# Ledger of designs, part 34: VHH binders against Gliding motility regulatory protein (frzE)

Target 1, 240 residues: Gliding motility regulatory protein (frzE), of Myxococcus xanthus (p18769r270to509)
Amino acid sequence: DISNEVREQLDRVESDLHMLRDDAFRFVRRNDDGINTLHGNLAKMADHVAEARLVPLSTVFDAFPRAVREMSRTQGKEVDLVIENADIGVDRSMLGDVRDALVHLLRNSVDHGVESPDTRQQLGKPLNGRIRIRVRVDGDMLHIEVEDDGRGIDPERLRQAAISKRLINAVQAAALSEREAIELIFRPGFSTRDQVSELSGRGVGMDVVKRKVETLGGSVGVSSRIGRGSTITLRLPQSL
Below, E stands for the ipSAE of ESMFold2; O stands for the ipSAE of ESMFold2 at other seeds; V2 stands for 0.75 times the mean of E and O plus 0.25 times the DockQ between their complexes.

## First folded at step 20 (VHH; framework vhh_8fcz_2)

Design g6 (from g1 with Y57W S101Q; at its last look DockQ between E and O 0.71; V2 from the best seeds 0.00; counts 0 for: unsure alone 63.1 < 65, grease 24.3 > 24.2)
Fold by ESMFold2, look of step 20:
Structure g6 (fold): chain B 240 residues (1-240), chain A 123 residues (1-123)
Amino acid sequence: as target 1 above (240 residues)
Amino acid sequence: QVQLVESGGGLVQPGGSLRLSCAASGFTFSWHEMNWVRQPPGKGLEWVSGISYTGSWTVYADSVEGRFTIIRDNDKKMVYLQMTSLKTEDTAVYYCAKDLQTHFYDTGEHDHEGQGTQVTVSS
């Protein structure tokens, strides 16, 4: 029976095709499961490598108390340094950048922010100035705050300096909020010098600090109250 | 007593190279940014280059960028300026200086303590 043979052959081919389809789906599914497992294991290994590259910020901060004491005595001041959460880690590749930013901020606070003891007595402040470094992690970002209890940043002095250096005109200066005026410290070429010189705003200043921090994917903020002090906040990725 | 002693200057042809050195003493070197400034004949001081406390950051005047390289060695308390592709306009007395930035709290001045080192670029 010829017609029955053809029907049986077609049934066998159809069954084989269904089986091949099922085998193909099973292969793809097992392969996807294996790839997902491999991706998961690689992600775990990458996390372990990233953690191994982290170095405690204390490796940078340990020299600061002695250095601040030396700087303050050279200036005839007494300045206490308090450091919080120095055991938090950062990618070792960033240690130099963090140190350079913080040394700059500490120099500024000791040399220029904290008032002389006579001035502090006149203002009713403790004779010992205070600088506080606080570190925290928020998501993937480090936040390093450097706070002093010095004279604070005077926005009107900054407006006048910017006018004198022709970075803005008087109308623009008057339109700046206090916060915006304080941000002038980050402008390239900005200086509070009484007269302009070829060296004004040159060297490593707050504009360089901000530019480098931004190159690393971070940001720099400032908060200040006249007579009460200033806080500079560095936000940096914890790992690069 | 802060002392900065520059050396390495000399007479060189245009397109030539020199390396200046600055030996520092009398202060904690690693706590200060360092700079090179120069004084062309009959003119005032002109900033050339600066380097951060660890050396992680360098900055250059537009006129020398790409031709000059500033380097520091905190262990030896030295600052160097590697100059290449020298031009006659680079003729000046070169000084090293610590801390040039006027901070946002006041209007400080830069320091230079030595005699400088003469660089003369001439055909």
Scores: ipSAE 0.530, ipTM 0.776, lowest interface PAE 1.9, mean pLDDT 84
Fold by ESMFold2 at other seeds, look of step 20:
Structure g6 (fold): chain B 240 residues (1-240), chain A 123 residues (1-123)
Amino acid sequence: as target 1 above (240 residues)
Amino acid sequence: QVQLVESGGGLVQPGGSLRLSCAASGFTFSWHEMNWVRQPPGKGLEWVSGISYTGSWTVYADSVEGRFTIIRDNDKKMVYLQMTSLKTEDTAVYYCAKDLQTHFYDTGEHDHEGQGTQVTVSS
């Protein structure tokens, strides 16, 4: 019959609908593949642009040996500077920030970290002090280490200085680990100067260095051993 | 010998503007951070502003932020303080100083200021 013909037509309509559905899914998959390809190509182009914006750190570091010599002579010290991996690049927009951070660290090491030749002789250290800048890349992060072989950082002196400046009280100071005490150098208003004044702890200090590095998406670390020296590590994204 | 010579001070009405200048000599200017400090009448020194070695970073006291701008020119060995929206409270002798860094070692030298330049803000 007539009922059988209706069923047959319904079967044909159903088959046609399944074919249209399959064609639509195939179209969507092809479109998704095209979108993924475009996304991949855009990511590759973004990587190329970021890489093209990289400038070797040597463009910043080339002035540092002269700067350290001038700082050392002014302070009556003998300091050698060793720079490793300056060929590694950084986003050109960060060059000023990197230079300013590193000059600050070099000044701290020459002016305050490395001992006079007479003192180094008494301590059995090499007569010339040493500052080493080492650069490495770990993933998308640039690590710049500035190490000196000077007197090192005394956590107890930092606790006492912070108490004197009323940044913390004695109970808070006693509760700090050595690592936490050393990190007091990053507190706004912190100073180890002999005399308390409204100017102490002001200007462009380690608190500013940390704030600017963190604004760039990075971090600042410190490690130190009394008598052996200190290392400041800047961790920065290689590209912005 | 470090020498810092300030200039550009004067008498100005509230709301007015003034630009201070500081000429530096006797040291390698580009390797030192520079600052402005001031001494109001009958009071001690107050820090106003600081600028990093290349000028990439500037810092300001809360009382002047948004009104004062510190600028340096390493080729000319000059630092400037552009002051706007001046208030009576800004009346002071203004001094240029090098290196007011936060030090984390126990030793350091004292700061140097110049002779100063008088700024008077009054009706």
Scores: ipSAE 0.546, ipTM 0.784, lowest interface PAE 1.9, mean pLDDT 84
ESMFold2 (binder alone), look of step 20: mean pLDDT 79; pTM 0.806

## First folded at step 22 (VHH; framework vhh_8fcz_2)

Design f1x (at its last look DockQ between E and O 0.67; V2 from the best seeds 0.00; counts 0 for: unsure alone 63.5 < 65)
Fold by ESMFold2, look of step 22:
Structure f1x (fold): chain B 240 residues (1-240), chain A 124 residues (1-124)
Amino acid sequence: as target 1 above (240 residues)
Amino acid sequence: QVQLVESGGGLVQPGGSLRLSCAASGFTFSWHEMNWVRQPPGKGLEWVSGISYTGSYTVYADSVEGRFTIIRDNDKKMVYLQMTSLKTEDTAVYYCAKDLSTHFYDTGSEHDHEGQGTQVTVSS
């Protein structure tokens, strides 16, 4: 555990190294000698300091198996959670954002995505639903995938809900591709409820999560297959 | 079994401040987003503010942004609404509510559980 004092010192060191790098660039511009080596070494040191600020995602994920178990039992469902690569780190400043986005996704999967055991039996699925969280790093970007094997996202239900909510008209809805229709889940105030309520779709939904992720330099994606399940992918810079 | 108990309302002059509280029980509080909604006299319910599971995301209706602050304390199972610069238009019964955000798989029932509310009156 890195103490608050140590973390503050690391932030200060990283800032100082960036300043020194800038000064070295100014020097190189004036004197074209061996300064490229100094610049390279300073950049490497700044990278190492940034990596030291990372906190393992297991810090966030450790509470999830019990949470999914509790939510599943309350809903009369059986859901297994599998987490892969939780040792990968993220900037401490983003831990809350990641946690709250993932809890939202887990709630959606357990409450609405994964079917009851009776329904799963009728569909020829394993009685236990499954949610999988997978983490990977590609360059400086963190990818977190949340996948369930539930009912999937129905593009036609999304088109109809968007018409009902007056977000688009019927002509616009018919013109959407299946992928475009699924992306309606990110629209502010969107809800798949049959009856429009002034309150439904308000609060902290996927539109808020997507906006925050984009502000941090990332993106949110979705893929789904009716009857087979859905995957939502958060892409975030590993460090800010 | 789910219980939400609002408190802290009262009569306040325009420009004044109030802090509303909501005590939650009967569910695992930290796994639910929380919201404040209000019902002005003779009108329907109006959403005011929402806060995510640990509070990393907060959202506000345009009419209250900059004046109201939503806060949660998961250890105490409490949600608060700090209201400042109150206007007569803020007069309403205020309720806390859980889980108002979009779900995208299937339809659910209309209206989640609501408490009994707390009256806020802003009048000179």
Scores: ipSAE 0.644, ipTM 0.825, lowest interface PAE 1.3, mean pLDDT 84
Fold by ESMFold2 at other seeds, look of step 22:
Structure f1x (fold): chain B 240 residues (1-240), chain A 124 residues (1-124)
Amino acid sequence: as target 1 above (240 residues)
Amino acid sequence: QVQLVESGGGLVQPGGSLRLSCAASGFTFSWHEMNWVRQPPGKGLEWVSGISYTGSYTVYADSVEGRFTIIRDNDKKMVYLQMTSLKTEDTAVYYCAKDLSTHFYDTGSEHDHEGQGTQVTVSS
């Protein structure tokens, strides 16, 4: 019969369409599995490439003992530099940023942090000041600490300097904790100089260093005890 | 004996370009940040730009950002200021100076300019 033949052919077409649909979905699933495998393999390769780009921090630190010795002689001071874990690596692209930040910190410690030998004797401190650079890795973050045993950061002087520079008023300054007052060293335009000059607070200061470190995904911290010394901590991604 | 010798100034039309140079001697150049400072006619010193020890950080005064570029070459002990899109307001004697950044301890910062400077004149 004619109508029976048409129905039979329509049933065959419907069955074929179901099979094609099922095949198409299986094909899509297989491609999704392959893409996920490729993503995993690419992630592993990216990790290997990132590790290969690391350069030991010793390439930066090797010049520092000579630099500190020369800076110390110019200032009439005696300063010992101790460096720990210099074999830890950092992405080559950040090497200059780390170098310049650390030179800035070393200059501050030698020139202004560590007291003269006469002053250290009066304070009952060893004649030789000490600067220690310590490196560690915590997860994917590199921590570099620069510690000195100098005069420390005086939070009251920072409050007064901030008032003088009109960064805050006296009420705001009094409300700052000691920790918050020490953080003023990162404010743009900040200076502890007793006299205002046209050029004071310009150049590459800690505000510039902190801004760059934060752009790289890191942070900068400070810890200090007046009379006992200061520690500046740079946190940076070990790899970009 | 610290010596900083500026050069490269001249007369330039507005919109023009000029490159200043500063030759440094008498100190360990790579351990000092370097800066450009200018003195407009009849005015005091005005900070223009600064560059860190190996050049990884640069900073500019708002009035010159985007137009001026500071560069250093530690092997040659040179610092440069590439100026573009010059304006009449940029007319000044330009000096280089070392160590203008503040420190975070209780003593003030010291700053120097040691040379005669180099005159930049921007006029029609």
Scores: ipSAE 0.612, ipTM 0.816, lowest interface PAE 1.4, mean pLDDT 84
ESMFold2 (binder alone), look of step 22: mean pLDDT 79; pTM 0.806

Design f2x (at its last read DockQ between E and O 0.79; V2 from the best seeds 0.65)
Fold by ESMFold2 at other seeds, last read:
Structure f2x (fold): chain B 240 residues (1-240), chain A 124 residues (1-124)
Amino acid sequence: as target 1 above (240 residues)
Amino acid sequence: QVQLVESGGGLVQPGGSLRLSCAASGFTFSWHEMNWVRQPPGKGLEWVSGISYTGSYTVYADSVEGRFTIIRDNDKKMVYLQMTSLKTEDTAVYYCAKDLSTHFYDTGESHDHEGQGTQVTVSS
């Protein structure tokens, strides 16, 4: 009979379709698991490569005590340098940028920030000025703070200098917060000097340092109090 | 005593090239940024280019960007300015100078130490 053969064939087709469906679902699930495992392993490899590119900041910092001593001698000042956490690493490709930024900050602190010994005595400060470099890591970001105990930055002098240099008018200057006024130090061509010169504030200044740090994905901050000193903070990705 | 001695200037035709040198002495060269400035005939000084302590940062005036290259050699205490595609407007006395940018604590007066310069003349 014909009806039995047809029914038997339909049963076999149904069974084959169920098996094909199950195989297809199993393949998709297995492929998803494999992709997740591959992503995990690639992430681990990327982390290991990034770690291998790190070098200790001590490779940059070890020259700084001698540099500060020489800068201080030529300026007739006495300045102590304290460095904390120099063993923390940074991507080797950024060492030159970090070194040149920090030398710039050290020169600013020694040459202009820290007062003469006679002035410090009159102000009731320790005779030796102090510069502290502190390093820490917060997540993926490296923080380098350069702090001095010098004269500090006067926001009102910065507002007045910016008006004198025609960078802003008096209304704009009055509208700046204290923090915004201090950030004028990052403006190209800015100088608090009284002399009128087309050369003042040119060259490799804080504006160039900030631009480079930002190009690397970081930021530059400043904090200061008159008579108590200033802190410049560089924030950089620890690795590229 | 800080000394900066410029050399390498001369007469060149438009489109030509010239390399200026600046020999430095009397200070710890590697701890100072270095710059080139120039004085065109009958005009004041204008800044041309600057280079950081080990050379990681270089900056150029808009008028010379892409044509001039500043280089330093801390072992020899030298700064160079490689000039190409020279124009008649580049005619000037060129000087090197140190530390033009250290300003946010500025509480007094300082003078960059410019030498006698080196004359560059670009003309047909």
Scores: ipSAE 0.604, ipTM 0.818, lowest interface PAE 1.5, mean pLDDT 84
Fold by ESMFold2, fold request of step 23:
Structure f2x (fold): chain B 240 residues (1-240), chain A 124 residues (1-124)
Amino acid sequence: as target 1 above (240 residues)
Amino acid sequence: QVQLVESGGGLVQPGGSLRLSCAASGFTFSWHEMNWVRQPPGKGLEWVSGISYTGSYTVYADSVEGRFTIIRDNDKKMVYLQMTSLKTEDTAVYYCAKDLSTHFYDTGESHDHEGQGTQVTVSS
């Protein structure tokens, strides 16, 4: 009969469709497994490339003891430099940025932070000033701390300088906490000069350093106590 | 004695180019940031550009951004200012200066130029 033949043909078609579906599923799965394996291998290759780009910070720091000695001699000061953990690596592309930021910090500490030997004697401090550079890694972030034992940052002088430079008004200045006042050093155009001049607050200052560090995905922090010294902390991704 | 000797100035037409040079001596060049400042006729000093110790940071006044490029060569103890697309308002005596950056300690600063400068005149 015709009805039985149609039923048998439909059964054969249904069986063929199930086989086709199963074949299609297996094909897709095998390709997906291969793609996942390739993605995993590419991720491992990227890690190897990133590690090959790391360079020890000693590459930057090796010149610093001589630089500080020379800066100190020029300023008539005596300053010792201690560097810790210089073997930690950083992405090669950031070496120049780190070097120039640190030289700026070292010059600030020697030229302006550490007091003259006569002043240090009057204050009961060791005759030789001290600058300490410490490096550590916290997760994927590199922390570089530059600490000196100099005069420290005076928040009231910063408030007054900011008013004088018309960066803030007296009401705004009075509202700043000590910490907020210290952070004024990062404002463009800031200067602690006793007189305003057209060139004051220009050049490569802490605002430029902070902006560059933030562009690289990092941050800059400051901690200070009058008479005891200051610490500037650069936080940067160890690799880009 | 710190000495900064500027050169390379001259007369150029608007839209022209000029390269200024500054030769430094008497100090350890690589440990100082360097700057160009200028004095237009009858006006005071105006900051133009600054460059960090190895050149990783450069900064420019708004009026010259995109037209001027500051470069340093620490081996030769030289600072350069490559000027392009010159305008008549760029006419000035140009000086190089060291260490114009701000600091965060309680001390005074001096922002004097050290050399005699080099004259740049931009006129049709």
Scores: ipSAE 0.610, ipTM 0.823, lowest interface PAE 1.4, mean pLDDT 84
ESMFold2, look of step 22: ipSAE 0.597; ipTM 0.808
ESMFold2 (binder alone), look of step 22: mean pLDDT 80; pTM 0.810
ESMFold2 at other seeds, look of step 22: ipSAE 0.599; ipTM 0.810
ESMFold2, fold request of step 23: ipSAE 0.588, 0.531; ipTM 0.814, 0.783
ESMFold2 (binder alone), fold request of step 23: mean pLDDT 79, 80, 80; pTM 0.810, 0.818, 0.815
ESMFold2 at other seeds, fold request of step 23: ipSAE 0.540, 0.590, 0.575; ipTM 0.788, 0.813, 0.805
ESMFold2, last read: ipSAE 0.594, 0.567, 0.579; ipTM 0.819, 0.810, 0.809
ESMFold2 (binder alone), last read: mean pLDDT 80, 80, 80; pTM 0.815, 0.823, 0.812
ESMFold2 at other seeds, last read: ipSAE 0.584, 0.584; ipTM 0.814, 0.814

Design f3x (from g2 with Y53H H111F; at its last fold request DockQ between E and O 0.78; V2 from the best seeds 0.00; counts 0 for: pae O 2.3 > 2)
Fold by ESMFold2, look of step 22:
Structure f3x (fold): chain B 240 residues (1-240), chain A 124 residues (1-124)
Amino acid sequence: as target 1 above (240 residues)
Amino acid sequence: QVQLVESGGGLVQPGGSLRLSCAASGFTFSWHEMNWVRQPPGKGLEWVSGISHTGSYTVYADSVEGRFTIIRDNDKKMVYLQMTSLKTEDTAVYYCAKDLSTHFYDETGEFDHEGQGTQVTVSS
């Protein structure tokens, strides 16, 4: 009978197809495991390469105590610098950017933030001003905080300066919180100087520093308390 | 003590080029941001360009962006201003200045250039 023979052949074909399906799934599984292992190994190698490119921030920071001392003597001030965690590394390609940003901040703190010894005595502050640089890493982000114990940033002065420079009107200025007012320092061309001139608001300012940091994938923050001091925080990828 | 000596000025036709130099001494050059400012005939000082301590940040006045390049060499204690595509409006005495950056604290300050400047004259 022809029907029975055909049925047996069809049964064999179905059995072969099931075996081929099972073989195909086993093949895909084995190759998927191999690809995942390779992925893992490549990720580990990339991490090792990134680590090898890191250079300690001390290569930049070691000169800062002398720089602050020189700036302080020139200004007739007494300023102590404390640096924490300078052994933390950063991508070599960012050393110039970090140095330039930090020297900018140190000069602002010494020249304009920290008060003269006479003024500090009148305010009941320690005679020596203090600048503290703190470094930490959170994930792949480097955080560098520069804190001084100087006069701080006056939000009302910033509101008034912004009105005078026609960056905002009085209604807009009144609507700013203290935090928002302090962040006016990042506006292009902003200055607390009384004069509006061709030189006012020019040079390398916090707007330029912020733009560079943001181009590198980071951010810049500010916190200040009038009479107590200011903290500028740079956030940068540890590796680019 | 602080000394800034500008040089490299001269008479140039419109569209021409010049390179100004500023030699610095009497201070630790690498701890200061540097700038070029200029004084056109019969007018006040106008800021031209600035450069950070290692040169990582440069900034230019709108009127010179794309035409002028500021450069520093900390080993030689020099600041340069490479000027191209010069216009008659660029005619001025050019001065080198340190620490002309804006600051965010509640104080005022005035510019006082250190050197004699170098004359740039752009004229047919």
Scores: ipSAE 0.577, ipTM 0.803, lowest interface PAE 1.8, mean pLDDT 84
Fold by ESMFold2 at other seeds, look of step 22:
Structure f3x (fold): chain B 240 residues (1-240), chain A 124 residues (1-124)
Amino acid sequence: as target 1 above (240 residues)
Amino acid sequence: QVQLVESGGGLVQPGGSLRLSCAASGFTFSWHEMNWVRQPPGKGLEWVSGISHTGSYTVYADSVEGRFTIIRDNDKKMVYLQMTSLKTEDTAVYYCAKDLSTHFYDETGEFDHEGQGTQVTVSS
């Protein structure tokens, strides 16, 4: 009969469709496995390339003892520089960024952080000031801490400076916690002022350093205790 | 003794370009950040641009950003200001200066300029 023939054709079509579906799923599954393997191998290659691009931070730090010595003599101060773990590497493309940030921090510590020997004696501190650079790696992040044992950051003076520079008003300044006030050093225009004229722009300051570090995928922190000193922490990806 | 010698100024039309130079001597150039400041007619000093020790960080006043470029060459102890798309408001005597004091240790920022400057005049 004719009806049976049509039913048989429909059964064959259905069976063929099920086989096609199964073949399609098997194909997708095999490709997924291959793609996952390729992604894994590419990740391993990226890690090897990143490690090969690293150069020791000593290539940056070797000039720092001389720089601190000359800065100190110009200021009539005695400052010792201690560098820890300089054999840790960083992406070659970041060497200039790291160097310039650290020289900026060292100059701030020598010029304005560390007290004169006479003042340090009166405060019961060692005559020689100390700046310590400490490097460590945590995962893929490089941490560089620059610590001095100088006068520290006074939050109230930062509030007043920010008001004077019109960065915030007096009500806003009074509402800041001590930690928030210390972070004013990162506000645009805070470290730039011509004493003989009013300026709307700013020179290279901590806000510029922070912006560059953040552009590289990192962060900048500050910790300070008045009379005891300050620590600036740079966090940067070890490789870009 | 610190010496900063500016040059390269002149008369240009609006939209024109000019490149200023500053030759530095008497200090260890590579350990200092450098800046350009200007004095428009009848006004006080205005900060224009700054550049870090190796040049990795540059910063510009809002009025010149996108038009001016600061560059340094530590081997030659030179700093430059490449100016483009000049406006009549850019007319000023331009000076280079070294360093700024930071405010986070209770210090007031300042500019150390010692040169005579170089005149830039932008006029139709």
Scores: ipSAE 0.518, ipTM 0.775, lowest interface PAE 2.0, mean pLDDT 83
ESMFold2 (binder alone), look of step 22: mean pLDDT 80; pTM 0.825
ESMFold2, fold request of step 23: ipSAE 0.400, 0.528, 0.488; ipTM 0.735, 0.787, 0.769
ESMFold2 (binder alone), fold request of step 23: mean pLDDT 80, 80, 82; pTM 0.821, 0.821, 0.840
ESMFold2 at other seeds, fold request of step 23: ipSAE 0.439, 0.443, 0.481; ipTM 0.751, 0.748, 0.758

